# Designs tried in a protein design chat: VH-VL binders against q58766. Part 4

Target 1, 244 residues: q58766
Amino acid sequence: MIIMYAIGIGDNKEEVLKAYEKLKEEGIEVELIDNPKLLVDKLLDGEIDGAVRGSLSSSKVILYLRERIGKFYRASILKNPFTNGIFLLSPVGIDDISEDKNERIKDKIRIIEFASNFLKNYNIKAKVAVLSGGRLGDLGRNKVVDETIYEAEEIVEHFKGNVDIIHNGILIEEYLKDGYNIIIAVDGITGNLIFRCLGLICKIPGYGAVILSDKNVNFIDTSRNANWERYYNAIKFLIGGDFG

## First folded at step 9 (VH-VL)

Design t2
Fold by OpenDDE, look of step 9:
Structure t2 (fold): chain C 244 residues (1-244), chain A 118 residues (1-118), chain B 106 residues (1-106)
Amino acid sequence: as target 1 above (244 residues)
Amino acid sequence: QVQLVQSGSELKKPGASVKVSCKASGYTFTSYGMNWVRQAPGQGLEWMGWINTRTGDPDYAQGFTGRFVFSLDTSVSTAYLQISSLKAEDTAVYYCARHYDWGYFDYWGQGTLVTVSS
Amino acid sequence: DIQLTQSPSFLSASVGDRVTITCRASQGISRYLAWYQQKPGKAPKLLIYAASTLQSGVPSRFSGSGSGTEFTLTISSLQPEDFATYYCQQLYSYPTFGGGTKVEIK
């Protein structure tokens, strides 16, 4: 059976096509799909082995995907600028986790579990770092920050001793320097902002965002405004998990 | 104080099975994972894998899949290592070691010698 | 797997000597390096974790340093009870141990 992958093509066609051509040059055949539902249906129906959202609308593709497979989380795969390994950043969707505290904690716990399992499949030991909104020494300075600190502590307590997990405040740079490979953002807004800063501004290599769920779905979420390299890397990831 | 107490030495024939126990005390058993380490006579330390004591989920190192099984009895704060189809090369001291916060092994059992000979 | 190479494999020293053991990793492991002491017929004992943090109850004559790919364990003044085999361990990925360094009496 021929292995087939697909990239969604909406706007930003030039970059998607460039990725397509580069992949083609390497002998990798990719189908371009301009219909959000078709992309998802082909994937879930087994017509293709993997799919990249490409430049299709997230509101259409992600929403439909949720309708088909239920609740899932996303984790951006980024290259660690300090260690040359990879790390998962989650959540990165603005509505990926609940606004309710207790439910949010559960969401983050699920993310950690799914992410750890994801890395395990690649023979990578999970090292989890939980972000809060400030330094540990900032406790008492801001009510919102305090809440993020306590929330992070609850999560760490949940996994303590059974997962390599740490909470040391907002110090993401220290987390990355120390090789933590699962970064849990305070919320989806924060995560998305981190991604945009590191990936889109600082141009840290990335492979898109993977789906974290109890479902096995070979889908990579990419930005509609990404460059060809990110689309290309997403497909390369699906093919062989090439992290460089 | 934290203690890990393992079962006594075992002498087995090739093809037999053995089950080593590791009883924990002095701490909440399910709050810390448990590692297993093998040390052949006169050789170094070899990590076999670990088990999540809260979920019961084992993770085996490469080369320790199939014949090696990690299990728990949380009611008695005990971790188990079972080795089936024993071979002569399985002769070693086996250690349980508590999983520290960052993954280091801060407490160890006294070790269990398993000798496999015909 | 990440390989750890310890050097030397054997070290002869006298009481009071300064002893240094090196552990090199095949790739960067940040500070995910631990040191253990093992005496004959006994289980290993954690000495240092996170490359340089001394485990509680361990004498201050033990110290660890390094990051990335090169690490060192130092015994500032060797004591009679320090004659043993020492192992480094990385936990950056799934755990692996160095080959060990046996410190013998000169």
Scores: ipSAE 0.019, ipTM 0.605, lowest interface PAE 5.7, mean pLDDT 93
Fold by ESMFold2, look of step 9:
Structure t2 (fold): chain C 244 residues (1-244), chain A 118 residues (1-118), chain B 106 residues (1-106)
Amino acid sequence: as target 1 above (244 residues)
Amino acid sequence: QVQLVQSGSELKKPGASVKVSCKASGYTFTSYGMNWVRQAPGQGLEWMGWINTRTGDPDYAQGFTGRFVFSLDTSVSTAYLQISSLKAEDTAVYYCARHYDWGYFDYWGQGTLVTVSS
Amino acid sequence: DIQLTQSPSFLSASVGDRVTITCRASQGISRYLAWYQQKPGKAPKLLIYAASTLQSGVPSRFSGSGSGTEFTLTISSLQPEDFATYYCQQLYSYPTFGGGTKVEIK
C-alpha cells in the first residue's frame, strides 16, 4: 500500500545526500540505509518498494542478496543513442553465464524471460535482439564464429512467434536503431566490453544495473563512487512511468 | 495457406458467459502467439492481450484482467476467449489475430459478434 | 500506453485521387508501425509493416513512410476497392491502434 524507496549510504556520503536532497525537493520520499543486510531484507520482505545500492559495498550487498535469492543475472540499463528509449544489455557480469555452450544457452533463455518481465513492470514491451560474432553470411569461415551464430539461432527459435525477437548477427547498431530494448551479448565478457565502450568511453547515459531473477527484485546497482546524479537517476527510474 | 476460423455469433443476456473459439490451420500453431482484439459497434480496434501458444501463458491488456480469459487446446490448434459476467458494453466483434515476427498481426479471424442485451 | 492520433478522421475522395493519411505517436516508436485496411463487416487486413514494407499481395499504389513519431500512408491513385477505414498500430510497446481514418467516395 505504502510506496517507499531506499538508497544505500556508506562511503561517498556527500553525493548520496545531494541525491536525497534533490529527491526531497521534488517530493519524493527516500530512506537512507547504511546497513547492507537491512537494505536487502527490507526490499525482499516488502517493507520498501525499490532500492538503489548507492554507496554501500557491492561485495557485502551482492553476497547477501545471493544468500537470500540464489543465482541471478545482471543487466545494464543504458539510453538508446538512436531513440528516446532505454535498453537492457545482458549479461554484463563476467561470471553471470556458464562457459559450457549448452548451459549458457539456458542462461540466456532465462535472461530473456527475466528481462522481459522486468520491462513489463515498467510498461515497456520487450523487443529482443540476440548478438553473435558474425553475419549469417560468415557461416563456414570460422568455427568459433559459427558456434555463436548457431547459438543465437537456437535461442531465437525457442522464442520465435511468442516474443518479439531477432538475430541478425553482430549488427548491434541496427538493433538499436530499430528500437530493440533487450540486447543479449554472446557472453559476459562481450557484454561487459560493450557496456564499457558505450557507457564509459562514449558516455551514453546509464541508469545502473538491474538484478534479473525469478524473485522479482526491484533493485538497481550503482557505483559506490558515483556522482549524485547517478543515484538520483536510479531512483527516478525505479519510480518512472513511460521510460521507453 | 494460413487460416483462422472463429465460432459463430452469440446473443447473450447480461450476467451470462460466452466462449469464442479461433481454430488455426496452415501453420505450426505453437510457433506463433495469438492476439485478441475487440471492436465495439461503430468504433475502432482495441487490443485485449495475447497468449503464448507454446507455454499457454496469457498477457492481458489493462482493463482485461478479470472477466476475460484466454486459453488453448493445442491438440486441435484452437485458441479460446471466455468472457464471464457479460455486460452490455461487452457487445462487440471479437477478433483473433496471429502474432508474427516483429509483433505485427499478419492473419486475422473473420470475427465473432457477441451481442449482450436484456 | 503509447497514443496514436490519426488524421484526418474522415476523408472524401474520388477514384484516381492521391490520398494521404497521417499517424502521430505520443513518443518515439522507431519503425514499429503497421497499417491495416478494414472494409465494412470484414476483418482488418495488414497492408504495411515496419512503417514502409508492403505485405505480400498488397498493390504497389500503397506506400508507407516515417519513423519516430510521424508516419504516413499514401494511396497514389485511389481505386474503387480502396474505400475503407484505415488504422495504424504501434508495436514498440504493448499494441495500441489509432482511431481510424474512414475514406469515403465523393
Scores: ipSAE 0.007, ipTM 0.592, lowest interface PAE 9.5, mean pLDDT 88

## First folded at step 10 (VH-VL)

Design u2
Fold by OpenDDE, look of step 12:
Structure u2 (fold): chain C 244 residues (1-244), chain A 118 residues (1-118), chain B 106 residues (1-106)
Amino acid sequence: as target 1 above (244 residues)
Amino acid sequence: QVQLVQSGSELKKPGASVKVSCKASGYTFTSYGMNWVRQAPGQGLEWMGWINTRTGDPTYAQGFTGRFVFSLDTSVSTAYLQISSLKAEDTAVYYCARHYDWGYFDYWGQGTLVTVSS
Amino acid sequence: DIQLTQSPSFLSASVGDRVTITCRASQGISRYLAWYQQKPGKAPKLLIYAASTLQSGVPSRFSGSGSGTEFTLTISSLQPEDFATYYCQQLYSWPTFGGGTKVEIK
């Protein structure tokens, strides 16, 4: 049985092609697909064993994927610059969680559950850090920040005793230094910004974003502005699922 | 006051099964996970795994898969450890221990001695 | 799995002595370390968590220190009731225990 993977190719073609060529040199066959719906359809129809969004439009690929499989979340896999382990960052999309407070809390709870299970499958103990919009000492200075703090506390209270979870404000650097491996952003915008800063600017290694859902879908979400290594790593992850 | 009370000592033959219970009181049972720890005679502590008391999802340590099963009865605030196909090397004291922040064990059951002998 | 090595395995001391037990981790575990005391025929008792935080109800003569890979439990002045076996535990990954340190009367 031949295992086949695909990478979406839109803009940023040079980087996608570079990844493609590198994979080919290693004997890994990858199909390049420039049609967002075709990429998703081939995956869900079983024509390919795994797919990477590549540089295709997220607004097209992700939305269509949601139409096909229903609601799902995403978690970006990044290397921890302090511990050399990995951590999951979620949410990372603007539409990944609700704007409604109660629904947003539910979404974050589900994310934590899925992410914890994901790490468990790799024999990794989940250590969850919930971000808020400021330091704990900032409480009272800004209503929006206060809301994020209260929301984070509510989530921690939900899991406390059953999950290693912490809320210590906006101090993501401290979370990562202490080895927390699930980082819950305030919202998709915040998560996306964190990813872009760490991944695209600082070039922290990563494997793309995995799908968090009740359905098993071998899809890796990647940025259209990523370098070839990220596309390459995404495919390698699909093949071996090893974080090195 | 938080208390974990385990079932009494067990004497079993090889190949038999045993089910140890751990009844919790003094706190909300489903708010804290439950760990299981084995201690063979004269030996150290071995973490066997734990069970999420909210979801019922168990996690087993390496070496404690297959014959070991964690379960719950939340209606009576009780966690269970079942060991099947018992072996002589399973002879040990088994502890339940409450899961707390960061995963340390702040309260322990009194232990249950399981003796496997032909 | 993360391995914890305790030293010494056995320690003879007298009442009033300062006792130090060391726990070494095979890799960095930040401050995800706990200390337990176990007396014969009894369940372990939590003494220290987060490497240096004293559990409520534990005498102040007990203290923990360290981070990363090196940790120590210190009893400033050994009391008669302190003769027991002590275990370190890491919680950075799936929990593992050290081999234990038995503190015996000299």
Scores: ipSAE 0.728, ipTM 0.881, lowest interface PAE 0.9, mean pLDDT 95
Fold by ESMFold2, look of step 12:
Structure u2 (fold): chain C 244 residues (1-244), chain A 118 residues (1-118), chain B 106 residues (1-106)
Amino acid sequence: as target 1 above (244 residues)
Amino acid sequence: QVQLVQSGSELKKPGASVKVSCKASGYTFTSYGMNWVRQAPGQGLEWMGWINTRTGDPTYAQGFTGRFVFSLDTSVSTAYLQISSLKAEDTAVYYCARHYDWGYFDYWGQGTLVTVSS
Amino acid sequence: DIQLTQSPSFLSASVGDRVTITCRASQGISRYLAWYQQKPGKAPKLLIYAASTLQSGVPSRFSGSGSGTEFTLTISSLQPEDFATYYCQQLYSWPTFGGGTKVEIK
């Protein structure tokens, strides 16, 4: 039996090729695919066992994936800087959740369910933290901040007694120190900005972004301008969740 | 309307260089890649490679990794093919073709005949 | 490198004939095949993409079929303007073209 993986190759070819050569040296079967539709089709049709977007266009791959499997969310996989584990940050796609307040609560509930199931498949106990726009003591100071706090409290109440979940405001650093491994951003913009600060500027190690869906999709999304180690690490994560 | 307008035919001696231009209009130039395709007299179509018009990064097909250089001037929505050290076997029509979203070539330039003769 | 073999290389036909052209791939390419028409002295023109999807402005007498390794371009009733050379192209990996099929008047 051969387990087959693929990396999308578009721009940034030298870094993708470095990752490919390193994986080949380790005996890992990887196909380089330059066609967005082909990458998705081979994954979903079972011709390959896992795929990394690599340096292909995000727009082309994500739009086609949505056509094939419907609505999904994305979660970034990052090393927790205070522990030896990982955490999922979601949403990280700016178009992953609704702009409508009531609908985005439903989106976040689905994200928590899918992310918890994802971690369970890696034998990791889910600990969920829901972000808001302020500290709890900030209630009454700003209407938008208050709204995000009420939203986070509603989400926590939905899961009370059934999921290890907390809301203590905006303090992401405290959540990470306490070992929370599913971090729910206020919206796609805030999640994306957090990822860019932690992963791209501060260089916290990461493994790309997973697809959260009711479909079985073994896919890691990566930045098209990443270094070879991020492409390599994404494949290694698909193989067995090699982290820490 | 999408148009790709190429530079005129060229008559060159062996050892010279040529630079073929392909000016795009009617669409956002950086949204679609640009392919180069060669057709020798009486022969079929041969893909030479493509250039990513957003990043400027070229990809060359096997056999085109030496004397052939793709480049861009995005300020005038123009792609270029430069062939150095011309040989008689480089005599061909050279086409540019727009890279549709999934790699199909939906619009083509009119072609540029490059003739290399002693 | 995926090789495309077109058959026949030449075809003589009369106006009104039904014409079929075959393109065979050296390996499976799913539906990632396009057909182009080229008239003498002119650039190729895209006819069909994704094996069977007709490009805008192409007459309905043209159709494409196939998946995997075997593909067919059909012209249901040949017209005078259809005398040309036809090429298949795969996009499953880095593009390659078939050798062409020239359709000539009988």
Scores: ipSAE 0.000, ipTM 0.401, lowest interface PAE 19.4, mean pLDDT 87

## First folded at step 12 (VH-VL)

Design w2
Fold by ESMFold2, look of step 13:
Order: C-alpha cells, then structure tokens, then sequence
Structure w2 (fold): chain C 244 residues (1-244), chain A 118 residues (1-118), chain B 106 residues (1-106)
C-alpha cells in the first residue's frame, strides 16, 4: 500500500522544496500541491493520507476546510519541556469556542473528546488538565476567576470515571511536570498567549496545529513563512515518527 | 471522612474575649480555605469571612473588621476565631465551614454557641 | 454586595407534596448558586451546587434550576426528614446568603 502525504506550496517555495528534498532523501513520498481547494479535497476524499498546509494561504485553506467539514477546533502540538513527550494545547484560536458561557463549556467538552481520540490514533493515553484563572483557594476574590473555576469543575464532573482528567487551577507548569498531555485553556485568547509564550518566545519545539473534529482529519497547519525544518517536522509527526 | 469539630459553648460577659477552635480531619488542611459563618438566634446565616490555610491570610466581610480575628495552627489542622470586647449582639452560633470548589461550603463544623450576657 | 431574596419565607406542606422555593439575585450571578438545608440545632448541609448539581449523598428528589437572577429548589415528593429551613447562597463574588425558607408540616 502506498502511503501518500502532501505539503501545500505557495509563497516561500524554497523552504518547502528543501523540506521536500529532505523527505525524499529519507524515502518519504510527498506531493507538492499549490491549490488550496485541491489539497483539502484530496485529503478528505482519501487520495492522500495526511496533509500539511505548508506555505499556502491560511484563509483560503482553513475557510474551505470549514466549508467541507463544518465547525472544528484547533490544538497546538508542543514538546513537553519537563518530559520526553508532547502535549496538545487547545483552544488556540480566538474563534474556536463560543462567546456564550453555556455553549463554551460544550465546546471544551468536544475539544477534550476529539483531542483524546487524536492521541489514541498515536497510541498515546490521554491525561487531561483543565485550566482556570486561579487556584481553588482564590474563590470569592474575583468574578472572572470564579467563573473560570466553575466552568473547569463542570467539565471535570462531566468526564469523571470516563477520562483521566483533573482541574487544580492555573498551575500549567505542575500539569506539565505531572505528564498531562491535553491542556485545556480558559479561552482562545489565553490559549493563544500560552502558545506564543512557550512556542515563539521560549522556542519550545512544536509540530504545528492539528484539526480537532468528529471527522478524522490528518492535517497539520503551519506558518506560511516557516523554515524548511518546520514543514519537514510536520510531515514526520503525521507519519507517527519518534517524538519521545 | 471529612470532619470539622468545634470547641464547646461559651458563656461570657460583655468586654471579655472568646476563642473558638475548629479542628479539621480527613483531608489535607492546607488544600482548602476555612470560612466562618455567624447565625444569631432566630436569624439567618451571615458570612464573616475566610482564611487561606496555605498562606494564613484572612479576609473579613464588611462589619467584621476590628474585633474579629481569624488564625491557624497548621501543625494541628486547626482554625481559630477570636472575638474581643464582646458585646451582647455577638451572641450567636459560630460555624466553621470548608471552602471547597466554586467557593461553596461542603463540610461544616457543628457550631459553637457564644452567649454574651451581663 | 449581591443580595439574595428567597420566596416564600414560610411554606406549609404535607408529606408527599411538591415543594418549590425561589431565590432571586440583585444582579446576574450566572449559575454560581448553592442550596443548603438546616434542621433545628444542626449545621447547614449542602444540597445543590452550581445551581443544579446534586451533592453526593443527597436524595434525587431534590433538584435545582435557574441561571442569571432567578433560581429554584424543588423537592418532588416531600419526606418527613425534609421539614427544615433552606438557604440559597451566591458564589459569584463574596458569598451572601438568602434569608431562608422554612418548610413546615401542615
């Protein structure tokens, strides 16, 4: 059976081509696709087994993907700085979860379900940590903090004996030290800020952003202006390469 | 088996002081804050404030500054309420209550009746 | 502070009756509301938290509903042990309690 992957190629062609050549040297078959619609169609129709957006326009690819599969969530894949594993951080887009308080709890529940299924496809047992804006001892000090704690507790209660899940407040460093590998941010702004701090400032290695959906979409979103290593590493992640 | 056991009833004269104890067992004392709640005879419940059992920092509700002091002895998992310069209007049952998730009070002490009479 | 108004202050009912108690907040408090039961000479006991979630060990005849400013505690079939005073408590900010609802036997 031929396993096919694709990298989107638009601007930044030289870096995409470098990644392609390195993958070819390692015997990995990839197709370079310069059409956003075609990239998505081939992935969803089963003609390719996984896709990286590469240097294609995010707005064109992501918009068309939403047209084909409906609502989805995004998770950033980051290397855990305290362990030899990875963790998923979600949500990371400001429009991924609802503005309505009741609906955003449902959004986070769906994210946990989809992220757990995603890790299962890589034979990784999910350990879920739900962030809030403070510690349990901070209740009553700030209305916004209290709301986030309530939301986190309701989510944990939903999953009790069904998922390995915890809420101990804002202490993301303790969750990561303890090997939690699905980190649910308070909201899209908080998730994006955490990603920017860890991935862009502290330069913790990352593998791009995955699509979380009730459809199994083997897709990694990458920056248009990445170096070749980022595109190369995204493909290696999709094929299930060693990431510790 | 979470349990909060309070000290016994007190009969005091105006101007005296009283110290109510609340001993916790069945859980890690410093993982949960401790609230104090007052109930005057025939009246409803009134939150007096709480103490962070990790830091020892008290927070007092309005009207409970000055004469009311929360304190801890973490070595024996015990919270204290001290009331100084007792007045007749301090006559009430005083409860300690564990500060659990969402700030609700999941376990309560049995209450300590403080009676202030001349 | 956020004021909670309970209604009614007193309720006379028989065993087997459906009992409904309301709690109105002076401002929106989302679903940060708890219900407590207190029997004479005893400490309050937590029944419902997060407006509608039943505390462990509480009989299923108790239920809570509401969000925002209006909340309800319901006892679907009153039992002899349910004659007590019930308090709501908001947790959106510094805790405050409602004035209580005494459920009395007819």
Amino acid sequence: as target 1 above (244 residues)
Amino acid sequence: QVQLVQSGSELKKPGASVKVSCKASGYTFTDYGMNWVRQAPGQGLEWMGWINTRTGDPTYAQGFTGRFVFSLDTSVSTAYLQISSLKAEDTAVYYCARHYKWGYFDYWGQGTLVTVSS
Amino acid sequence: DIQLTQSPSFLSASVGDRVTITCRASQGISRYLAWYQQKPGKAPKLLIYAASTLQSGVPSRFSGSGSGTEFTLTISSLQPEDFATYYCQQLYSWPTFGGGTKVEIK
Scores: ipSAE 0.000, ipTM 0.414, lowest interface PAE 17.5, mean pLDDT 87
Fold by OpenDDE, look of step 12:
Structure w2 (fold): chain C 244 residues (1-244), chain A 118 residues (1-118), chain B 106 residues (1-106)
Amino acid sequence: as target 1 above (244 residues)
Amino acid sequence: QVQLVQSGSELKKPGASVKVSCKASGYTFTDYGMNWVRQAPGQGLEWMGWINTRTGDPTYAQGFTGRFVFSLDTSVSTAYLQISSLKAEDTAVYYCARHYKWGYFDYWGQGTLVTVSS
Amino acid sequence: DIQLTQSPSFLSASVGDRVTITCRASQGISRYLAWYQQKPGKAPKLLIYAASTLQSGVPSRFSGSGSGTEFTLTISSLQPEDFATYYCQQLYSWPTFGGGTKVEIK
């Protein structure tokens, strides 16, 4: 059987097509799909072996995917600019986790569990860094920041000696320098901003965002504003899961 | 006081199985993972893997897959190491060691000598 | 896997001596290094973690330093009870141990 992949094509067609052509040159068959529901349906129905959102609308593709498979989380795979390894960033969607404090904590805990398991499959030890909204020394300066600090501490306390986990404030650069490979953002907005800054502005290599769920779904979420390399890398990841 | 107490020495024939126990006390068992370390006679320390005591999920080091099984009985705060199809080269002292929050081993069992001889 | 190379493998010293043991990693491991002491017939004992943090109850004559790829354990003044084998351990990835350094009486 021929293995078939698909990339969603909405706006940003030039970059998607460029990725398509590069993949084709390598003998990789990719179908371009401009219908969000069709992309998801083909994947879940087994007509294709893997799908990349490409430049299709997130609000359409992700929502429909949730309707089909239920709740899931996403983690963006990015290359660590300091260690040359990879790290997972989550959450990265505005509605990926709850706005309720208790539910949000549960969501982050589940993300850490799924992400740790994901890395384990690649023989990578999970090192988790939980972000808060400020430095530890900022405690008391802002109620919102304080809440993020306390929330992060609760998460760290939850795992204790069962996960290599740390909370040291907002210092993502220090986390990455120290080789932490699971970065938990304060919320989906924060995570999305981090991704956009590192990935889309600074052009840190990445492989898209994987689905974190109890269901096995070969779907890679990508930004509609990504360059061809990101779409290309997403397909390459689906094919071999190679971070090299 | 934190204590890890392991089962006694074992003498086994090749092909047999052994199950070593490690009973924890003095702390909440499920708050900290448990590591297993092998030390052959006159040799250094070798990490075998660890088990998440909250989820029960084991992780095995390279070379310790297949015949080695980590398990738990949380009701008695005990971790187990089972070795099947024993070989002479499995002769060693096996240690359980508590997993510190960042992965360091802050408390150790006294060790269990497993001797495999025909 | 990350390999740790300890040096020397054997060290002869006298009581009161300053002893230094080196541990080199095959790649950068930041500060994710621990030191253990093991006496014959006994389980290892944690001395230092995070490269330089002294474990509670460990005498202050023990100290650790280093980051990245090179680390050192120092005993400022060797005591009779310090004759043992010492191991470094990295936890940057899946744990691995150094080959050990046996400190013997001169």
Scores: ipSAE 0.661, ipTM 0.867, lowest interface PAE 0.8, mean pLDDT 95

